# Designs tried in a protein design chat: VH-VL binders against q9umr5. Part 313

Target 1, 268 residues: q9umr5
Amino acid sequence: SYKPVIVVHGLFDSSYSFRHLLEYINETHPGTVVTVLDLFDGRESLRPLWEQVQGFREAVVPIMAKAPQGVHLICYSQGGLVCRALLSVMDDHNVDSFISLSSPQMGQYGDTDYLKWLFPTSMRSNLYRICYSPWGQEFSICNYWHDPHHDDLYLNASSFLALINGERDHPNATVWRKNFLRVGHLVLIGGPDDGVITPWQSSFFGFYDANETVLEMEEQLVYLRDSFGLKTLLARGAIVRCPMAGISHTAWHSNRTLYETCIEPWLS
Short names: E, the ipSAE of ESMFold2; O, the ipSAE of OpenDDE; V2, 0.75 times the mean of E and O plus 0.25 times the DockQ between their complexes.

## First folded at step 12 (VH-VL)

Design pi95 (framework fv_nofazinlimab; at its last look DockQ between E and O 0.77; V2 from the best seeds 0.82)
Fold by ESMFold2-Fast, scan of step 12:
Structure pi95 (fold): chain C 268 residues (1-268), chain A 122 residues (1-122), chain B 112 residues (1-112)
Amino acid sequence: as target 1 above (268 residues)
Amino acid sequence: QVQLVQSGAEVKKPGSSVKVSCKASGGTFSDYAISWVRQAPGQGLEYLGYIIPIFGTANYNEKFKGRVTITADKSTSTAYMELSSLRSEDTAVYYCARGSYDSYGYEPFDYWGQGTMVTVSS
Amino acid sequence: DVVMTQSPLSLPVTLGQPASISCRSSQSLVYSDGNTYLYWFQQRPGQSPRRLIYKVSNRDSGVPDRFSGSGSGTDFTLKISRVEAEDVGVYYCFQGTKWPFTFGQGTKLEIK
């Protein structure tokens, strides 16, 4: 039998977005137990990411306990950050494949169609003012807002992403790194036509420098210092990069070719 | 010139709901966050929650979770605080207060509304 | 929750004399950005509160220089150098460092 699959949704999303993904898994791996977690749906997805991590942790513990052979995580968009933190805070996780579907792993900096609904005029240059405060940090968007022109504020005020990336020190950093390194495979998926995740290379741990030039994962201090284990995972052969052009942000979980190419091979 | 103008006093029965409004004038409404604070007669200040209108959602103090809803209407520059399942101990003056952000960051409570007395009695 | 404790709760003061109000937090109020989100508010009888001090020691525009804030970590003080009649009211400290945000219980300043 196949290992169970746990699915974590993204911002302003819910479990209902994954109907096609469930169909694909059932076709290629019949009998797979797939649990799409319906916590923090819709506007509740704006709750602080550490609150979401705790809620999802409580939901995944019994699933992992029933699957001693291991589980797979498929984590979409913002959900990929939740899963990053889950793998770090859980001393006993048994995750084999962590499949990150177009998640802003190094953060978000850009006005997108998704954010334009909230901000009818360009807001990317001004979000740092509210986001890097205790008030802003009570909202998930601000937890991974990474303004490359105010990197000092991001490093000092981010209550979530800067900590899980090891960009700012935390007492638990060594334990978080050890826990994260328990993962079997880190499968990174994303692409240039996403239209929401900005820069799209954030899904592959690339990000803007102060001039908005994208530096890839291997040029990041996080990678070079091996802050939470990326360099170790890459050396182990455990990082899979699967970029695909032509896929918009809301289509990653409903594109058959994407599924067959990037997801299906990692579902044992 | 900034003002926060709240709706008038309300008398409500136990078990009902009340919705207090807070209209902001002066400046761009979307550049603010709005906090709600209450004060029972002769008592201190108690923080209920706040909304950042550009995110369209609010944070609530756990004590009031499930009973308080804070919303904002950008087109009328008005924030609302609705409190349901009213009890006599909810009798208080309810205040809205603005926080603003500029090049130096975010500061809460730069302007306060005049307060709205909500009395819960049978 | 961070508990904010003010002392004294009742502060009778002679006109023209200094007054001092203490505020202690159950946890450090230093945020990761190095800022301390401690605030002081004044509420005159029958009026809305107004912010006097933001981030420990910064006076708001229009607040007389006889008001000053100081402190660090968990121990904060609001000082009025020469109390005037219009200073009568209740003074509150407030922390915005950790959610949920909390007020002190208030200090009632009265002329004796």
Scores: ipSAE 0.813, ipTM 0.915, lowest interface PAE 0.8, mean pLDDT 91
Fold by OpenDDE, look of step 13:
Structure pi95 (fold): chain C 268 residues (1-268), chain A 122 residues (1-122), chain B 112 residues (1-112)
Amino acid sequence: as target 1 above (268 residues)
Amino acid sequence: QVQLVQSGAEVKKPGSSVKVSCKASGGTFSDYAISWVRQAPGQGLEYLGYIIPIFGTANYNEKFKGRVTITADKSTSTAYMELSSLRSEDTAVYYCARGSYDSYGYEPFDYWGQGTMVTVSS
Amino acid sequence: DVVMTQSPLSLPVTLGQPASISCRSSQSLVYSDGNTYLYWFQQRPGQSPRRLIYKVSNRDSGVPDRFSGSGSGTDFTLKISRVEAEDVGVYYCFQGTKWPFTFGQGTKLEIK
């Protein structure tokens, strides 16, 4: 039988967004038990990410317990960060494939059309003011806001991304790295036409330098220092990168071709 | 100069709801946190929650979760605080306050509204 | 929740004499960025609160230099070097480091 699949949604999403994905999995892997976690939906997805991590952890623990052979995680957008954190704090997880579906794994710094209704264009350069404060860090978006022009503020004020990345020293860094390295495969999915994740390379742990030049994963300090295990995972062949063009952010979970190419091969 | 002008005094029955408004003028609105604080007669200050209008949602003190709703209308630069299931203990002056930014970051409570007295009585 | 404890709760002072208010937090108010989000507010009778001090020791514009804030970690103090009649009111400390943010009980300053 196929391993159970757990799905975690993204910002302003709900479980309903994954109805097509469920259909694809059912068709190609009949009998797979798929659980789309219906937590922190809609505006509740703006709750602090650590709060979300705790809530999702409570939901996945019993599922993992009933699946001794392991489970797969499909985590979309903001959910990808939640899942990475889950795998970091859980010393007993049994995740085989962690599929990061268009997630801002290295953070967000953009004012895309998708976010314009939420953020004016001018906010891209100014959002650090509120985000890197106690008031801002109570919102999920600020938890992974990564302003390349205010690196000191990011490193010191980010209460989530900087920690799970091991960019700021903390007492759990070694343990979290050990836990995360329990994953069988890290499948990174994203693409240039996403329109939300900025830069889109963030889905592959790429990100801006101080000049807003996009650097790849292997050029990032988190990789070079292996702060949370990326270098180790890559060395053992555990990282899969699946870029795909022509897919908008809201379509990653509803594209058949994407599913067959980037997701299905890892649902064993 | 930034000013916060609140709606007028309210007298409510127990079990009803009250909605207080706070209109901001003299600056931008969307990227500033609006805090709500109340003060019962002869008592201290109590933090209810705050909203950052661009995020579209508020952060609430757990003590008031379920009864307090904080919203913001960016088009009118107005924040709202609604308190439902009113009790006599909710009798208080309700204040809105806005933060500001300096060279070091966000600072709360730079500007205050004049306060809105809400009286809950049978 | 972080508990903010002020002392004294009542502070009668003779005009021209100094005053001191203590505020203690149940845990450190140092945030990850190294800042301490401790604030002092003044509320005169019949008026809205007014911020006097931000981040422990910074005076707001228009605040007389006779007001000063100090402290670190969990212990903070607001001092008035020479009390004036206009200083009558209630003073509150506030922490914005740990959610939920919380006020002290308030200290009522009165003239003897």
Scores: ipSAE 0.913, ipTM 0.964, lowest interface PAE 0.5, mean pLDDT 95
Fold by ESMFold2, look of step 13:
Structure pi95 (fold): chain C 268 residues (1-268), chain A 122 residues (1-122), chain B 112 residues (1-112)
Amino acid sequence: as target 1 above (268 residues)
Amino acid sequence: QVQLVQSGAEVKKPGSSVKVSCKASGGTFSDYAISWVRQAPGQGLEYLGYIIPIFGTANYNEKFKGRVTITADKSTSTAYMELSSLRSEDTAVYYCARGSYDSYGYEPFDYWGQGTMVTVSS
Amino acid sequence: DVVMTQSPLSLPVTLGQPASISCRSSQSLVYSDGNTYLYWFQQRPGQSPRRLIYKVSNRDSGVPDRFSGSGSGTDFTLKISRVEAEDVGVYYCFQGTKWPFTFGQGTKLEIK
């Protein structure tokens, strides 16, 4: 009856984290086949994001093949970047709802939970030096690190985010845009009390300018140039923005009100 | 000045494991790539992998069929390389090395340990 | 993997004469940021390797100016303008552009 749901986890995460989300789906959409992908768990979530995209692609292909009417994606934190890359590289995807659950879609410029124990107050100003090198780009955090004070380094050294955003020219840009635009709906979820995604507006394709002033999605060059299809999707009425205050980063998939408000309507 | 001091020479039997340590002093540790490189007698340099301790995970050369494990202990500024299922071909000097930063970014292999001879009997 | 091929593998040189070592990569070493992550290392007998040249042509501190690096794309050269006795050892090129990062086979510099 209901389209299958595929769940993709985030950094230092595993499939167990989604047990409450599974309960909510079962209660509101009984009989829905929900698959929480058990790949790149824990420390393996630091593998290069393109490696993760290929592994998750292998897992989603048979699920999509069994569901010709379509599937839904729920993608949490770093997992939202994996999912967006999947939508770009798969010319045969049948995703209806792509639900991005507090994901750093325009990048990250702040301490993650993993980094806070070493350099709680100054890490973000120094990380660009290793992240924007071939050594750093072999780790997922560096694949979406976006230092607004070193934008030229980001644009030229990013092996992942600058490419899937169409911020640097590459031979697949036209095909990736076409593939991404096949999605039915893009559902953006996040909020000011997340505590990890920095700026939190990255979950809505907002980000810092060089003065650390947040520019919203419609002010971003990637939107204005429609580099991967955001402007087209918005004009089509396919972008849903669902901000919610009062939710910490680890609580997005275990908050009933968030589920009912932002997720449930898109799982038909 | 940065100094890397490695553990002493080891003699091992085929099929066993070896764990070599690399202690850094005189500088910061956590946000550099700590690399492991080996050199069989009379042979060239071979890159095993590296860890960036702040991320807590390593990147490995697949040539070693998943036999190598690289870790770091930030509290003691010590990196480790463990090689399992040892073969006589693993007889080599094992080096650790750390990079440095300049005005243009990260540069590898600025500081080297003294090397650790590991001998695997046939 | 990117293959790094050095030539010659053995280089006997008379003291005071120039030496030249070639390193060729199987693919371009230019990274997306415009940098070429090519490095030269020296290993004197019985010692750990030492970095001489970073990013093609930049000498490390304490490296004599008789050492110079050059090249672009896939073809690189290390030159020693006047070989001294302390230069005996093995020289390696290394690429850090594409994982897995790789060394050349080494060039053994000998005094005739």
Scores: ipSAE 0.775, ipTM 0.902, lowest interface PAE 1.2, mean pLDDT 91
ESMFold2 (binder alone), look of step 13: mean pLDDT 89; pTM 0.915

Design pi96 (framework fv_nofazinlimab)
Fold by ESMFold2-Fast, scan of step 12:
Structure pi96 (fold): chain C 268 residues (1-268), chain A 122 residues (1-122), chain B 112 residues (1-112)
Amino acid sequence: as target 1 above (268 residues)
Amino acid sequence: QVQLVQSGAEVKKPGSSVKVSCKASGGTFSDYAISWVRQAPGQGLEYLGYIIPIFGTANYNEKFKGRVTITADKSTSTAYMELSSLRSEDTAVYYCARGSYDSYGYEPFDYWGQGTMVTVSS
Amino acid sequence: DVVMTQSPLSLPVTLGQPASISCRSSQSLVYSDGNTYLYWFQQRPGQSPRRLIYKVSNRDSGVPDRFSGSGSGTDFTLKISRVEAEDVGVYYCMQGIKWPFTFGQGTKLEIK
């Protein structure tokens, strides 16, 4: 009766972080088959995102194949970007709910105050120097680094996020859009007290302009052009926004109130 | 002035491991990628891998099948390249090098170490 | 892997004469940013390599203007307008667009 759930972890994380989420699902939807993918754990989460997409694709194909009624994805932090690309590159995915837990959907532009465990010696204003090169693009964090003061470099050098967001042209863009639009529900979760995702509105497709003023999803060119289907999904009633204050970045998968409010309703 | 100083020559037995150091002076160590390349006697250059110290991890050439490990110690401005399960074919001069930035990009190999000869013999 | 092919592999040159080295890549070296990630290096006997040219045609500081790089897409050339004794060594091209980054096999420049 309940569709299987596939969980994709985030940066410097592992499948073993999700024990509370599994407990909550078992309580509210007993019998649900939950698979937490044990790929690209810890330091391996810094591998290029396209490499991670390929690996996760190989893991999810057999799960989707044996669940003709459909599956749900719960994708945390960086894992939300992996899942976005999976939905675009898979011609035959059967994902009903894509639940994005505090993922930097429009990119990341944080300073060392929020990112000291990732970037102990860097300032946010200087990461563009290495990230927007072939050397930097071999690391996942650079794949979604989005410096609003060097937007031309981001658009031209990003090998991942600018492409899946349709911010730079790609031969597969039309097919990627068609595939992504097959998703039943896009459930976006995030909040102002996250402390890592900068700006936190990136989890809802908002982002900084050149003056570091946050523009929300409906003001983004990718939405206005419907580059990968956000405007179409919103018109269809398929986008759910579930912001919650008081939750730090490492707590999205272990907060019961968040689970009951934002996740549980979408696990048919 | 930027300078990269590598550890001295080594002679190793097949099956052993070698760890070569590369100490950087001058400039900002953590803001640059440090690359490792090797050169067998009388042959060309081969890229082993590189590290971006601020990310704390490295990218490796698949050819070395998990035998190479590159690390960096930011407190001493030193990068290391360790190569395990040594074969006679690993006999080479091993170089470290860092990069520079032009106006809109990163350029590798602006400064090179002097090289470390590693000889693998029975 | 991207294959880099140099020719000639051996280049004997008379002092004061020009020299030309070709480098061909198995795929385009143009990145999405519009830059071409092609590099030239010089290695004098017993020394570490030295970068001469970055991004096809940009000469490094301290490199004499008798060295010039040109080319586009997959075909590149390093020229020395007037060879001097100190130019003896091996010259390598390198692509920096696709990991693993790869070098040409090298061209040994010798004085006749």
Scores: ipSAE 0.788, ipTM 0.899, lowest interface PAE 1.1, mean pLDDT 90

Design pi97 (framework fv_nofazinlimab)
Fold by ESMFold2-Fast, scan of step 12:
Structure pi97 (fold): chain C 268 residues (1-268), chain A 122 residues (1-122), chain B 112 residues (1-112)
Amino acid sequence: as target 1 above (268 residues)
Amino acid sequence: QVQLVQSGAEVKKPGSSVKVSCKASGGTFSDYAISWVRQAPGQGLEYLGYIIPIFGTANYNEKFKGRVTITADKSTSTAYMELSSLRSEDTAVYYCARGSYDSYGYEPFDYWGQGTMVTVSS
Amino acid sequence: DVVMTQSPLSLPVTLGQPASISCRSSQSLVYSDGNTYLYWFQQRPGQSPRRLIYKVSNRDSGVPDRFSGSGSGTDFTLKISRVEAEDVGVYYCMQGTQWPFTFGQGTKLEIK
């Protein structure tokens, strides 16, 4: 009846965070096989994103093989970037709905109280110095750190996000785009009260310009050039945008109204 | 100017652990990579791992993964390298080192500690 | 892992004569940003290593101009135009392009 669901967690996270999500899915879609991947938990979530992509890829292959009718992905926070790359590197994925829960799809630039042990106060403007080096690029957060005041450094040094977004050329870009376009639905979820993802519109492919003014997805070169298929997906009617106010970063996977409005309709 | 001062020499028995400190002064501590490198007597340099204190976690060379732990205490501007399950082959001078920034980039190993001799003998 | 190979491993030189050390990498050291993360270090007897050259050819402040670095891709050279007594020591190349970062075996420069 229902396609299996694969869940990918975020930064400093684990499968335990998704208890409520599993309850909601069981209530509305009884019998759904839900697999929450227990890889790169806690501080291991700081491992380079390409390493995480490889590990998660090896875990999802047998799940997808058992479900010829297709699967759904629910990917939270940093996990949404892992899922972006999975969909691009897998020539044979059978993902129907890719549900991105408050993921920094265009990157992260901001100070937050939630990340105090990782981002001490006042480091926002100086992180570019270490992040855009081979030393910094061995940490996941630097893989999607996107300083709008040093966009040239981001474009040249980001080993992950700039490549997966097609913001810098890569030999595999054409194949990655073709693979990503196989997805049935791209469901983007986020909101202004998240408190961690900065700007929050990054969850919808919006981002800061050099003056820290947010430009929405349709104004981004990535969209206009259709670098990995966003414009094609939107024209196909495959992109769903579901913003919701009043939800903090750690609550996207445990809010019933959010689930019923933004997630449940895409779990057929 | 930046200075890195390491703890004194240690003599350890096989199977024990050693923890070497590296105190930084002059300049900022948290946003630089602090690297640990060792050198056995008369031999070359070997990279153990590094920490960026702001991230609170380290990257380790696979050869030492499971035995080496690198930590940092931002309040005292001190980095630590702990090596467990010591063998005679671990006898070496252990160095901490820190980089520097130019206008756009991080350059490693601009500043080195004086080295800490760790001797493992029965 | 990227293997760094130095030659020669032992370099006896007459005072005032030039010296040259080769460093070869098993893979290209050009990073995605177009930079080449190749470094040269000097270690005098009983002392900590000292960085001489960063990113192939940039000489550190306080390093005499008789030291120069050159090369590209996988083949790099450190040259000393006129060797002085204080140059005695071991010289190491290092790559910072791919983790784990690795050193060459070292070249021991001795006065004949």
Scores: ipSAE 0.717, ipTM 0.867, lowest interface PAE 1.4, mean pLDDT 90

Design pi98 (framework fv_nofazinlimab)
Fold by ESMFold2-Fast, scan of step 12:
Structure pi98 (fold): chain C 268 residues (1-268), chain A 122 residues (1-122), chain B 112 residues (1-112)
Amino acid sequence: as target 1 above (268 residues)
Amino acid sequence: QVQLVQSGAEVKKPGSSVKVSCKASGGTFSDYAISWVRQAPGQGLEYLGYIIPIFGTANYNEKFKGRVTITADKSTSTAYMELSSLRSEDTAVYYCARGSYDSYGYEPFDYWGQGTMVTVSS
Amino acid sequence: DVVMTQSPLSLPVTLGQPASISCRSSQSLVYSDGNTYLYWFQQRPGQSPRRLIYKVSNRDSGVPDRFSGSGSGTDFTLKISRVEAEDVGVYYCMQGTTWPFTFGQGTKLEIK
């Protein structure tokens, strides 16, 4: 039988977005128990990420306990950051495949079509002023806002991403790294036509330098220092990179070719 | 030059709801935190919550969670605070306030509304 | 919640003399960015509060230099070097480091 699958949605999202994904899983792996977590839906997805991690942790514990052979996580967009933290804070998780669907793993910096409906044009250059304050850090999007022109403010004020990436010290960093390293496979998915995640290489742990030139994962201090285990996972053969062009941000969970190429192989 | 203008005083019965408005003029509206605080007669200041209009949602003090709702209408540059299930101890002046930006980032409470007296009486 | 305690709560002062108000927090107000989110407000009779000091010691534009803020960690002070008649009112400290943000009880400054 197949391991259960737990799905974590993204910003302003809900379980309804995954109906096609569930159909694909049922077709290729009939009998798989798929649980799409209905927590922090819609505007509640703007709650601080550490609050979301606590809520999702409580929901995930009984599912993992009932599956001694392990579970798989499919985590979409912002949900990929929630899952990063879950794998670090849970000293007893039994996750085999962690499938990250177009998640801003190194942060977000960009005025996309999606963000323009939330923000006036040109907000990308000014969001750092509110985001890197205690007021802004009570909202999830500010928890992973990563302005490459104010990297010092990001490093010092980010209450979530800078800590989970090991970019700023935390008393639990060693334990978080040990816990994260228990994952069987880290499957990274994303692509240049996403249109929301900026830079799109953030889904693969790449990110802008101060000149907005993208540096890939292997050039990041996070990787070089092995802060939470990326270098160790890569050496172990546990990181899978699956970029695909032609897919917009809201289509990652509903594209059959993407599913067959990047997701299906990891749902044992 | 920023001004915050609040709606007028209200007298409400216990168990009812009140909705106070705060209209901003001058400067930009959407990218600042707009805070709501209250002051009971002869008492100190108490933080209810705040909204950053561009995010479309608010953060509430747990003491008032479930009773307070803070919203913003970006097209009219107006923030609202609605408090339900009113009790006599909710009698207070309710203030809206907005921050400003300097070279070091966001600083709260630079501009204040004039206050709205809400009296809850039976 | 972070508790903010002011002393004294009542402060009668002779015109032209100095005044000092203490504010203590139940835990450190230093945020991860190294900044201390401690604010001082003045409320004159019948008026809305106005911000005097932000981040411990920075005076707002238009605030006379006779007002000064100081302190670190959990212990903060607002000083008025020479009290003027217009300074009558209630003074509040506030912490903005940890949600929910909280105010001190207020200190009523009166001319004697």
Scores: ipSAE 0.781, ipTM 0.898, lowest interface PAE 1.1, mean pLDDT 91

Design pi99 (framework fv_nofazinlimab)
Fold by ESMFold2-Fast, scan of step 12:
Structure pi99 (fold): chain C 268 residues (1-268), chain A 122 residues (1-122), chain B 112 residues (1-112)
Amino acid sequence: as target 1 above (268 residues)
Amino acid sequence: QVQLVQSGAEVKKPGSSVKVSCKASGGTFSDYAISWVRQAPGQGLEYLGYIIPIFGTANYNEKFKGRVTITADKSTSTAYMELSSLRSEDTAVYYCARGSYDSYGYEPFDYWGQGTMVTVSS
Amino acid sequence: DVVMTQSPLSLPVTLGQPASISCRSSQSLVYSDGNTYLYWFQQRPGQSPRRLIYKVSNRDSGVPDRFSGSGSGTDFTLKISRVEAEDVGVYYCMQGTYWPFTFGQGTKLEIK
């Protein structure tokens, strides 16, 4: 009766992180088939995002094929960017709800907790040096590193995010937009106490300008140009924004109140 | 200035593993990619993989994936390349190398180690 | 994988004469940033390789002016305007635009 749910994890993560999410879904939507994809776990999550997209694509095709009434995606952190690309490259996806759990949809500009141990002061201002090269672009973190002080380098060198966001031209852009627009609902979740996703408004397609002032989605060129369909989706009433304070980055998939408020309503 | 000094020659049996070190001195270590390249006797250069130390993991050429492990110790400015399940065709000189930054980006292979001969006998 | 093809593979040259080495890639090496990540290396007998040229035509500090790189897209050339005895060795091109990064098979420069 309920549509199957496919879960895509984040950076340095694995399927084990979602055991509470699975419990919540089973309690509120008993009988739902939930598949947590165990690809690109741990350090393999640093592989280029296009490689991850290909691997996850191969895994989701048979699941979608068996569910003619549609599927839901729950995509956590970096996994939300994988799911963005999946929806764009798949001509035949049947995704109803795409639920993005604290994903850096406009990019990341800030230290991750995993890097802070090595750098007691912020290293964010220096990552552009290696990230915006073919060498750096073979690592997932660099694929969505978006330094607002070197936006020209981001636009020219990003092999993933700038292309998926339509910030730089690509031969497939029109097809990617058409495919992405087939999604039923884009459910955006995030909050100010995340502590990892920087700025946290990236989860809602907001981002820093050159002065590190956050501009919200409706002020972004990507939205204004409707580069991959955000303006069209918003006009259809298909974008859901669900911000919640008090939730740290590793708690989005294990907070019951968050689940009941932001996720449960979209698991038809 | 910047120097890369590698560990000494190794003679190994088929099926064993080898771990070669590459110690950097005279410059920064963290932000540069450190590459590993090999050269069989009388043959050309072949790329094994590279590490960017701040990310804590490496990128490997698919040909060697599952057999090669590249690591870095930032506190000693030393990179390591370990190759397992050694075969006779793994006999080669193994080089480490890093690059430099120009005005507009990263350029690889400006600095090379002296090379480490690994001989696999059958 | 991107295939890098060098020609000639053996290049006997008379001292003081010019030498030219060709390198062709199986696809364009222009990256999205407009840069071409094509490199030239020299390996003298018994020594580690040494980078001569980066991004097609930029000569490294300490590399003599007689070395020059040129080309675009898929076709690249390394030229030595007047060969000296110390230039004996093997020359390699490398592409760094697409992973895995790949080398040409090498050109052995010898004095006649």
Scores: ipSAE 0.658, ipTM 0.844, lowest interface PAE 1.6, mean pLDDT 90

